# VHH binders against FAS1 domain-containing protein YDR262W: the designs that were tried, part 24

Target 1, 246 residues: FAS1 domain-containing protein YDR262W, of Saccharomyces cerevisiae (q12331)
Amino acid sequence: KNVVNLITFKDSNGKLHKRLAPEEIPPRLHNSQVNSYPLGYKGMRDFSRPAVNLDDILGTQQRKQQEFLAELSPLSLESKLSLVNEVQIFASYVRNDVETYNKVSDPNEDLIIIAPTNRAVSQLTLKPWQFPNNIDKLESDGATEKELDTAIQENISKFVRSHIVVYNDDKNSYKKVSPGCTLLQSIDFTESKKSDSETGGDILLKKEGEVYYVASSRDEKFHAVESIENGSNGVILMVDFTLVGP
Below, E stands for the ipSAE of ESMFold2; O stands for the ipSAE of OpenDDE; V2 stands for 0.75 times the mean of E and O plus 0.25 times the DockQ between their complexes.

## First folded at step 18 (VHH; framework vhh_8k46_1)

Design p3 (from n2 with Y106F; at its last look DockQ between E and O 0.40; V2 from the best seeds 0.54)
Fold by OpenDDE, look of step 18:
Structure p3 (fold): chain B 246 residues (1-246), chain A 121 residues (1-121)
Amino acid sequence: as target 1 above (246 residues)
Amino acid sequence: AVQLQASGGGFVQPGGSLRLSCAASGRIFSRYAMGWFRQAPGKEREFVSAISRSGGETYYAKSVKGRFTISRDNSKNTVYLQMNSLRAEDTATYYCAKDDYASDSFYFDYWGQGTQVTVSS
């Protein structure tokens, strides 16, 4: 595999560092080195805040398991993303969006991250940095390096923010489309809302049995969540598709 | 499509040194992390070294750490691999790679042509 996985961590001074993922570290050094790298903590969570509960959003009564799991993981979503090898492309983009990075590192945030797999991202005809701003066109039109960089950054930010939802504990704030299906708003959607229409969303979440499904509201094609990672400040739903594409 | 052209391979004795170069085409070279991989006969391609977009961060496989040094010159669109204290086990075809995601990612899906490095007495 032509992928080198790097993880990002914050030192005690809050400085960001990168290191080779554990897969690239000899087994003998794994335990000692992993313990020596600080996991990115941005303070302590206010424990009076409820944990993200997907079932609450969906109106399904299975409250107990998610709360328990969230309590067991003291790691922030930022830290969790760095540990999930299958989503390292997405994780790298999160790190490149400073605002998003700060959010996912904040223990007092509540987020739902829909993290596309490396495979899903790699299968796109254009990479996330290449759309919606047409980088090739900009280049052909004689854009400066700075302009190109800005456009690329905007593309990356849009991509990342399209896959993250700010969780609201008030379940009534979510629009139910059907029983067990709720319409969510990504950060990107909320930022782009020009119109006062409070009733829209760009992400569909449903549960069938014990399996969660996610879809874009654009095509309503549901994909099963492959795995769920709980963090101190939310959840990661790993999916084998992207919510946005070129 | 970005083209990668590697050079600098050859025959060297154990303990010797080589410097590999890889020139990349394109205008936004500084946006991409660069890397080196190698493949020995009958073995899988393995990671050797990588360098961040700015050149501020470098990474090495354990097997080459302390002996190899990766660097880049963004003004020349070139990445380098200085290989010192070469060993027989370093014998392989070396490949230059480019990250295609223009982030702090090191997902190398673009490869140049390999350059052969042979370390033998």
Scores: ipSAE 0.706, ipTM 0.876, lowest interface PAE 0.6, mean pLDDT 85
Fold by ESMFold2, look of step 18:
Structure p3 (fold): chain B 246 residues (1-246), chain A 121 residues (1-121)
Amino acid sequence: as target 1 above (246 residues)
Amino acid sequence: AVQLQASGGGFVQPGGSLRLSCAASGRIFSRYAMGWFRQAPGKEREFVSAISRSGGETYYAKSVKGRFTISRDNSKNTVYLQMNSLRAEDTATYYCAKDDYASDSFYFDYWGQGTQVTVSS
């Protein structure tokens, strides 16, 4: 069997946590083999396609530093997520959702991942696999194991997809609402639209000075981005809150 | 709140065997990856072994690989650690831990009461 080491870390409340090192967690089997032949461009990024630039999205245009950071990070967002200790739970959820994992691993996607910290997730009154489908009620009502697994998978997928934006610079995937403030659509928002009349978005991104902020469009409570990880196919914004909850 | 109760510790001579058990209270035990950790007095808690939700994946610290076997019985809400070929260096309090995020995150932030294992002549 596998020989592993643990990482020990201390959260801001002084509690000690332990986990398997990210490179020691086995990869889930995913549909990487289902890529269409020929596979060349899925395995390489189209370098004519510009890197995700938060200042372009916001209209603030401090391009040189953002482009520099993107050029310094050849690793995909999938790789970056596996290495960021503070978002281990969220990263495991990405791996648990095949469609999302495929996007995060795809060098020809451009993603903004708003990754909640382990603390943000662990403070929820229900775990992300328990809502919005009420798993306890389904079980008490006699749901089969397959029905429970399906409901759990739907909960995890909705949670993950509520935190990821597909950014394509096509003017229809985001809307600037004011200088330095932009409305974005998560994957979950775009998949859950009832009609085309439901335009707009579910995520606000704002810059004030040199600090980026994120909020749900529903409550508009902005939280500072705690760190930014640049990858070859997008950016990870680490936040100490979740965009959806029970 | 879920409770984890580790048991089965005791005194054993070098080369002997023990089987630890960890009973988990609460529902949906099969959704939890589980782990074993140990701590000797004055030392940091260290990883021993982990097992996935399904039981299909197992992990071991280098120091115990080949001597310890982790297993689980989801019908009894219990995880086990079979410890063979015990050595003095295995003397510690052993703790059971759970990962209840339903994704095999192996994020262990809830630990139950431990059980003492003492390997000495």
Scores: ipSAE 0.477, ipTM 0.744, lowest interface PAE 1.6, mean pLDDT 80
ESMFold2 (binder alone), look of step 18: mean pLDDT 79; pTM 0.800

Design p4 (from m1 with K65E Y106F; at its last look DockQ between E and O 0.57; V2 from the best seeds 0.61)
Fold by OpenDDE, look of step 18:
Structure p4 (fold): chain B 246 residues (1-246), chain A 121 residues (1-121)
Amino acid sequence: as target 1 above (246 residues)
Amino acid sequence: AVQLQASGGGFVQPGGSLRLSCAASGRIFSRYAMGWFRQAPGKEREFVSAISRSGGETYYADSVEGRFTISRDNSKNTVYLQMNSLRAEDTATYYCAKDDYASDSFYFDYWGQGTQVTVSS
């Protein structure tokens, strides 16, 4: 499978562009040097707002490490996602969900993005656009192009929103499952909660030692966070799995 | 399964031009980025060009930049590769590819049958 990797770069004006990654260079995680690019972002974060603190959510008093991690990058999560080569499939989906894109671009938002790697997404039996709406079935049933497109968009949106949590500074808003383990709600979960279902969340976040782990509440299979990227409006947790699947 | 049918290959002299076409089966052609790859004998398949879903963004390998032009007609489910100023090193089997993620991504998992391009004096 030939994956054409696009690299996002900023021009002299601070505008983001995509270019083809040199074929000879494997995708690398964004290093600290990329963070030094002056982003001409129109809109400054209100610095009076606390940064996303995962340890606070977890009740783990290791404040010092979080302060280090919470170093406010001048770049929004949207920009950060664009710079992380390992999650470009997910990043592309974020861009295709206008509402989500606006959120991750908003410097005054506070988000936790659980970003699956390209590998994780590619290993799915069905691609994110193919579920939960069965596109093949819709097509076989004679759906119009518009209907198909809508269904595809819904699938993509659901996938993306299942991997993003709106951060709340109120610790009491999170359900603690066990010491060091907190149940979080994805945007998709919050939107689907039409019913009084006793289910308090769909994402589990845990910390063991210095390593964060994420799991779906459905299977409670924890995966280590491979990398953490801080943005001006939240944090990206890169993981080598998807929280939802076909 | 989406089928990609490439055509337009052939023999051409150095400096000549060819236009490749690739017709894609299936619905919602405009949902997918399209691309062209090529493989020369004894070499690995290499990226040539890609075009976004809307056609608003195009990308080229350095080796073909300025000589090749990718375009698409979504009404015809077709992507094109205009190849100008052809060189001997452009000799390869050219493959049409389709993005499989239905996003503004360029992850090509579908491949058509190759069309041979031979540039020789």
Scores: ipSAE 0.702, ipTM 0.873, lowest interface PAE 0.7, mean pLDDT 86
Fold by ESMFold2, look of step 18:
Structure p4 (fold): chain B 246 residues (1-246), chain A 121 residues (1-121)
Amino acid sequence: as target 1 above (246 residues)
Amino acid sequence: AVQLQASGGGFVQPGGSLRLSCAASGRIFSRYAMGWFRQAPGKEREFVSAISRSGGETYYADSVEGRFTISRDNSKNTVYLQMNSLRAEDTATYYCAKDDYASDSFYFDYWGQGTQVTVSS
């Protein structure tokens, strides 16, 4: 079995190129995790809107707000996803779901993206386009090309939307369980609600010490966040597992 | 399951041309980005060229840019590699591969059988 992936880089003219990825990319260590906040936004985003702050969402004690370890990040989450090569499969799926892509590109959104690594996705027993709709069975049953395309797109959209949280002020999207532990609602969860008044969620976010952890609310099996990328309209939490699977 | 069959290899003189084809089985070919790779004896497998699902984006290794052209015909479930101005160092087994995530991820984990290209005087 051979697996080869290409990474994206841009040249001095802004043209995007592909090259073979080095297979010896060092693994990210849990103790190297940082939570950076953008220092300023430019362009279409209102500069008075602060970046998503995980400590606010968790209800943990804030460090002095004027002392950040963060680098300035004027880039949107859409731009950030295209440059984080460790999540290139997930990023490609975001681009395939028009509604989600529009949110990721929107400077007026605030998103939390739980981005599974290529390793996490590649270890699934079925590819995200193959479940929950059983594509092999649909093909064997004589589904048309259009029916197959629709089923595949539904699978991809559900996978993507299960990993993205739309944060908003009216708190329908999350519920603090305790200091340092918050229940979040993915886009897929909110679109599947029976009632607008339903609360709860499908994603748990917690902080223990200086490390952030994510779990599905169903199994509560926490995984450390491998790295955090801040963008103008939210944050990307890179994880080495998927929130949904076959 | 999707199967990939590369063909069109052969012997050619330096400066000559060949056209490789990779036929794919299955009904969702238009959802796969495709790539060409090559391997000479004793060498690592090398990236040659890749093409997006729509054909709107193409990529080339520096060593072949300007000489090779990748293209696809989704109505025929086929990707092509036109190889011009061939050199001895282009001698290798050429493989086609698909991006098995039904997207333009360019993460290739399915490979067809190779076709031999030999460039010699």
Scores: ipSAE 0.546, ipTM 0.769, lowest interface PAE 1.3, mean pLDDT 79
ESMFold2 (binder alone), look of step 18: mean pLDDT 79; pTM 0.794

Design p5 (from m1 with Y32W; at its last look DockQ between E and O 0.41; V2 from the best seeds 0.49)
Fold by ESMFold2, look of step 18:
Structure p5 (fold): chain B 246 residues (1-246), chain A 121 residues (1-121)
Amino acid sequence: as target 1 above (246 residues)
Amino acid sequence: AVQLQASGGGFVQPGGSLRLSCAASGRIFSRWAMGWFRQAPGKEREFVSAISRSGGETYYADSVKGRFTISRDNSKNTVYLQMNSLRAEDTATYYCAKDDYASDSYYFDYWGQGTQVTVSS
């Protein structure tokens, strides 16, 4: 099969554009010009909230009492996802799930996004819209177009939500296993558990030396984080594998 | 298997116009962003235009901006490319493609057969 993609870039006015991606390196430069919003102060982050710090989550550094991440990185994770061309499929799925999109756009959320690359997603034997609901079987059984659309949406939402952690110091969204190794709960894990007293997680985050690693808690097969993008409301960890598959 | 059938090509003089259409046979057409690509003999394929699944966003290669217009009719499972002010450089086989991931990813596949556009005196 021949597969091609359009990649996104942001111009100096903050508008997103699409172009064909000849075989090229991931985006290399931050624009010196930041994205401007018409209302200025609307959607400002609560300055008292601690910024996401992976070393605090892993227990490899002491927590900082206060950090002004929004001053250093004015772009939301939504904007950052749109600029990381290697994760364009995943970013499109985030936009396709209204609840998740609202979280990644919200300056008062703190998220850890484990974003699979386009290569990782395209290597799956089934596309994320095809599992866990078996779309081929539903079609063969005579499902209506509405039933197919609903099943596809459920598949996409589950895929997206399995890759995103809502980090809350006030909530039980993670458990430090040891210095440098932490168990995290994806949104999908949280929505699937039967009570708030149920603990555990579906994602392992580990640091060895200067490199971060991610695994599913089910198989514990760690993969290196390829790059890290910081946004005003969290962090994106780019990985060359998916946490869930067919 | 999804089938895409591009049509509407032909021989046109410079400055002329053509309208291409692409009929899709697949179900849930409204979930697919759609695109047009072209390939001249001995050349690499080239992006021409794309349209979101709702039709609310459109994209064009720099070489065709202002001359070509993409549109879609979801009730007819069809996408169109209106080509105006045609030039010799527009000579190519034009292919229709669909979004492979059902969410405006613009990750296109399933090229089908193309339709030939020839711009020459």
Scores: ipSAE 0.577, ipTM 0.809, lowest interface PAE 1.2, mean pLDDT 80
Fold by OpenDDE, look of step 18:
Structure p5 (fold): chain B 246 residues (1-246), chain A 121 residues (1-121)
Amino acid sequence: as target 1 above (246 residues)
Amino acid sequence: AVQLQASGGGFVQPGGSLRLSCAASGRIFSRWAMGWFRQAPGKEREFVSAISRSGGETYYADSVKGRFTISRDNSKNTVYLQMNSLRAEDTATYYCAKDDYASDSYYFDYWGQGTQVTVSS
């Protein structure tokens, strides 16, 4: 499998372009190259806003260390995703979802990104663009190119948004399932919420010792977080599974 | 499974030109970005060029920029690689590939049979 990474950028005239990303060196999107600006929000984070703290969510009192680490990274989650080679498939899908891309680029957002590894995505029987809308069926039914593109985009958006949580600094907003285990809501879950179920979630976050674990609430199979990357506007939890599948 | 058939390779002198073609099977050709890769003996397969679904966007490795041109005809389910000003270092087996992820980046998982390009005096 050969990957050709593309980076979307805006030129000085505001025109959108794509360029090849070096395979070995992830592009630093924030480096002021004169003629290429990353898409996203420009500005500085409001420092009065607390940084994402997983331990606060879990009720484990280690708030100070995570805040410190988050403050050390001037890069947005979008930039950080570009630097993590192991999650480039997911990162590329994030970039393909404009709304999500803008969120992860916004320094004043607070997000938890559960980023599946390339391996995890590649092991799926269907690609993220192929479900839940059945693209093959649509094609067989004579769908137009536009319809197909729309369906594909919806699939990608759903996939990406299922792996991202909007962080709330109010720990009481999270449902504790057990000591050290909290139920979270992905963006996709929040968007799909039927007016009547104010309670629930689709992602479980747990900490045992110093290791974080993530699971889908559907099967409650926990997977260890392999690495954590801190951004100016949240955290990336790299996991070797996908929260959703075909 | 999508089948890709590359053709057009051959022997050419330095400074010469070749045009490669890759014909894809199936009805969904226009849905996919297409790419060309090459592999020289003892070297890893490397990216050469890619083209978006519509053909509106093209990408090239630095080593071939200004010399190679990728194009496609969706009505013929074919992608082309025009290679001009060929050099000895362009000698390789060339492979056509199809994107499989439909993302912002291209992930080429489907490969055709290679066509040999030999540039030698």
Scores: ipSAE 0.457, ipTM 0.765, lowest interface PAE 1.2, mean pLDDT 85
ESMFold2 (binder alone), look of step 18: mean pLDDT 79; pTM 0.796

Design p6 (from m1 with S52T; at its last look DockQ between E and O 0.35; V2 from the best seeds 0.00; counts 0 for: pae E 2.3 > 2, unsure alone 62.7 < 65)
Fold by OpenDDE, look of step 18:
Structure p6 (fold): chain B 246 residues (1-246), chain A 121 residues (1-121)
Amino acid sequence: as target 1 above (246 residues)
Amino acid sequence: AVQLQASGGGFVQPGGSLRLSCAASGRIFSRYAMGWFRQAPGKEREFVSAITRSGGETYYADSVKGRFTISRDNSKNTVYLQMNSLRAEDTATYYCAKDDYASDSYYFDYWGQGTQVTVSS
């Protein structure tokens, strides 16, 4: 195995730390203490808040509330991401973006995470840290290590935030493109919005039958969601593509 | 392609010490985290240690904590593994690895040739 996974957590002072993921610990040394590391966020979810419901935003028949509740995990999206092996590259980038990490750890957030598989990320011609800021060019131009680090961090931040949507329980807040297809805004899109187009989006979500599909609004190439993981503060949609690329 | 050349392995008695070195080719050594892995006969390759690109943070497998120290010299494009208080169970082929994702979680896509470490009385 060529991958070493580190898990980010917050200590009692709110400082971020990293540790080896449980799979990197020899079985003989695996104890309950490994799981007792401080969670990234303290607090309980306000249960008066509705859970993320994709069918609501799509205007499709609501899954029976009971089925949804049964699938609710007490784990935050941050914790869930750590458990999904297929998306660990993406998960690692999320944990490297402090703001995003805090958000996905917040039990009172409501998020839709479109998590690309390791395969999808690995197939990119450039790694997520390498674009859109041209790191090679910066280096060739004599950028300092600090400047390079900043640029890399910005790239990573942009990448992860392009794959996360803040969920709104108000279905009218979403633009319907066609029956069963809704235009969503990633965090990155929301942050980059120039004042003038309140009605745009960068992510398309649709449902056909029982299968959800996701596409970038740029190319409108839909990909099937391979799996769905529910967290206490949202949902993870695992997809075998990236919403952004070099 | 980045080339990694590991050295410093050998035969040592229990309680002894070795220092492994890994020299990397290329001009962008400081961009990437570096790591050490090991593989014993009949066992899977396992993580030993990693160091961030700046050298500011280091990580260790529990089995080597307190005994092994990873370090790097970016001016020499070299990563080191100081191994102290060696044990028989440390016997393995050790591999140097380079991260490809410039993240704090390391995905090592580049591997050097292994160097054999044998700890035996």
Scores: ipSAE 0.478, ipTM 0.774, lowest interface PAE 0.9, mean pLDDT 84
Fold by ESMFold2, look of step 18:
Structure p6 (fold): chain B 246 residues (1-246), chain A 121 residues (1-121)
Amino acid sequence: as target 1 above (246 residues)
Amino acid sequence: AVQLQASGGGFVQPGGSLRLSCAASGRIFSRYAMGWFRQAPGKEREFVSAITRSGGETYYADSVKGRFTISRDNSKNTVYLQMNSLRAEDTATYYCAKDDYASDSYYFDYWGQGTQVTVSS
């Protein structure tokens, strides 16, 4: 007989939270009536496509260890997100942004996902669904349920898309700033810019020694990447902070 | 803040049925996955059932599967637990809780006051 477990954690304010253990949540069934692959793919990756390599993006040379691990990663980023216990809140938000979820599930996309830990998200003074649109004020001002739902979905999508980079070989998604430091464009940044000629980015990636660091370009406060999960269509960089907040 | 009030508890003979309700305040109830938990005297609080925001997926502890049914009515800001074939071991205080992140993350931040279910005689 299988027992469903509950996990308890304490946020920085001392508030206790409880959730289902990830193994107690059945995998979400793919809806075959909904096209999850806008490009017509049926879940097979073209193996001739190069894997995402952080040292190529940074313009550094390193030991072959990272490249070797990437080549041995048969699972998609969708599968990896579902398995990484420490990022389950963020993973749940990705599943609720259909456009982004389709990219994460597409074996011929190449993504860099900067995944905040559950701890990082739980420490925010507002939940990701509450900003930047002020949901409490909208409700107080008499917004309809449709208006509230739209505003909440915009908040969730902006949070998710601020943490995901679509990598491409023609360098539209990144620009080397200096040796070992590269400026990246999140999906949210790309969707917000006024023209294709607009340059810049919202995410900094750097390597010092054997450790990778991530910062918002706004504050340039670097945080160490706590772990890297390699998938068939990209990488997940786990971080203990969020790139956007209230 | 969302307030949760569980109700519908009472005394029931073994084999009987009972329906619990959990009323929530606010117009964004449809954005929360919801869950039921219970705590028997001298035991830890345990998971009973959960339901997605839309009601499209439901989850049950093995001890209640096939006997309990979770449902929701988003137009009434209410989640229900239909309990059939009740047993003495179902005696507990039952709590409802909401997903903190409005995303079917199944993070719960509050349990409400609870409602007592007693199966005896």
Scores: ipSAE 0.385, ipTM 0.708, lowest interface PAE 2.3, mean pLDDT 78
ESMFold2 (binder alone), look of step 18: mean pLDDT 76; pTM 0.767

## First folded at step 19 (VHH; framework vhh_8k46_1)

Design q1 (from i1 with D62K; at its last look DockQ between E and O 0.82; V2 from the best seeds 0.00; counts 0 for: pae E 2.3 > 2)
Fold by ESMFold2, look of step 19:
Structure q1 (fold): chain B 246 residues (1-246), chain A 121 residues (1-121)
Amino acid sequence: as target 1 above (246 residues)
Amino acid sequence: AVQLQASGGGFVQPGGSLRLSCAASGRIFSRYAMGWFRQAPGKEREFVSAISSSGGETYYAKSVKGRFTISRDNSKNTVYLQMNSLRAEDTATYYCAKDDYASDSYYFDYWGQGTQVTVSS
């Protein structure tokens, strides 16, 4: 049995929350462990692939230091999410979605994770598992346990996948709007588009001065990125808002 | 929403044992991590123990590790706290709480009515 500490914090509405310390939250194990050393070693990164470079994505010039920092980070985004205290609610949802967990653990993916803080998630009027499928209505309508579980999982998956971008360095993953402003496609956006000809996006990334900003393309309300965590397979942009809400 | 009912408290002598139960109403109980907290008069609520949604992972405050055991029965929507080797400092109202994010986030937002545990000779 583990000896643990519990951290207390207060959301913007004054509601008190308690949680386990980040280093004491075990990751959920998924079929990603089917591949292990020596054969099928999924942990080996193809080093010919360049690190995620936010300035290249934005069309701004400051590539070398970001590339260097990404190459110096030995920890995967999965490891980083598990350890960053400020995003542990979001991290729990990533672990709850098998396909997303596999991507953030995969050294051959390159991801941009726009991670909402615990404060941002806790201030939502509905929890991410309660929308867009209306769980209360499904219960009232007599949905089975399986139907409820499926609807909840769809809500969680959509929330998580609306905050993660797969960077693939081609024209299908992003579109530069102007120098320092780029339209990105979340995983959820790419899975919902009806054809490959839909090349828009749902996330705006902007740089003004030395500060990065993120907005939903729907409302274009930019929020400053509060911190950037570099991992071996991408980057985490921590923001104090959610890209989707009830 | 989900309602939580803690029970099984009472008066016990030092060194004794009690078993607390927390029954949850509502559906999808198997998605919630669960926790036990306690509050003595004039003190803040403090963490006692937590258990993952499946029951496969358990966590304890340092002050209770080795003496208390958390468990759950998802078929009965119930979580338990077995308290052994009780001490006077374990005297408190004990509350169960659920993980309100429907995952093992271990964010315990919702709290039930408590049950009183009194350890005295």
Scores: ipSAE 0.470, ipTM 0.776, lowest interface PAE 2.3, mean pLDDT 80
Fold by OpenDDE, look of step 19:
Structure q1 (fold): chain B 246 residues (1-246), chain A 121 residues (1-121)
Amino acid sequence: as target 1 above (246 residues)
Amino acid sequence: AVQLQASGGGFVQPGGSLRLSCAASGRIFSRYAMGWFRQAPGKEREFVSAISSSGGETYYAKSVKGRFTISRDNSKNTVYLQMNSLRAEDTATYYCAKDDYASDSYYFDYWGQGTQVTVSS
């Protein structure tokens, strides 16, 4: 579909920005997506596998046998991200990272996506593609286009992977730091581990009352989750901050 | 800051054609989606067309679909808008826009100088 609508956003400075409506942007077809499944389906979820439950992760709710038939949305997190207007910059980065895209599209994955709002991303002093590899410096140093492209891709990948947790129901991969507060590992954190024995995490998830909060373990500054979206393969937590910055 | 320079505007009769060009400064042009907007007097700026960073995806406003074609040459850091079958309602100042997130987010935060297109008999 080539006919598109634009959505207007206002940044913190009152500047107006326009973007294509998410529904008008087709998913990026990666070569690995051989099967013409409708948008967001790489097969059917095994329903025998429990859905990501934040309260379970936090230990805040005793599994009351409530058959929470969590009406798992038939849509993958990839599809869900495309429908959340407030996080489309982040969504575009997910699509830009093939490995991440494949994960968030895989119905057999269980993911927690901490999705920063467009506002949060736009308020950064540098765009996510500009750090941690200093693109300006690389340019000034005479980097080739290929080198720049590689550096940019690495930045994007790091950014998006820093905001996604693979939940594998392995209690050893997560640490409860206090009642109602759990330390999680982003994909980026996991990939950066020097050894398998390295423990820790980079994302804090907390619940107070009915509100969920997320923080970076670096500063432990908690931000309220603004909205939660459920997908067939996990959950999206929309937050008005970024877990990583320049 | 990236500079965008649009050109190719002018006066044409209804049914005529124009080709707009927008040259972008800076490097890594191939990472950015590009777009065209237009603003008629007394009207809000409206979306006309967009093209993905690779050129593989193109988008058009309903009002111009089938008449306008967006393209790009990444080797020249240039985006084009071929406008055919021009109508009086196409009269506007046309602006080139650039996505600033290097991920085909289609957030257009950068605007070039406008080029005037006037379609009149």
Scores: ipSAE 0.765, ipTM 0.902, lowest interface PAE 0.6, mean pLDDT 86
ESMFold2 (binder alone), look of step 19: mean pLDDT 79; pTM 0.795

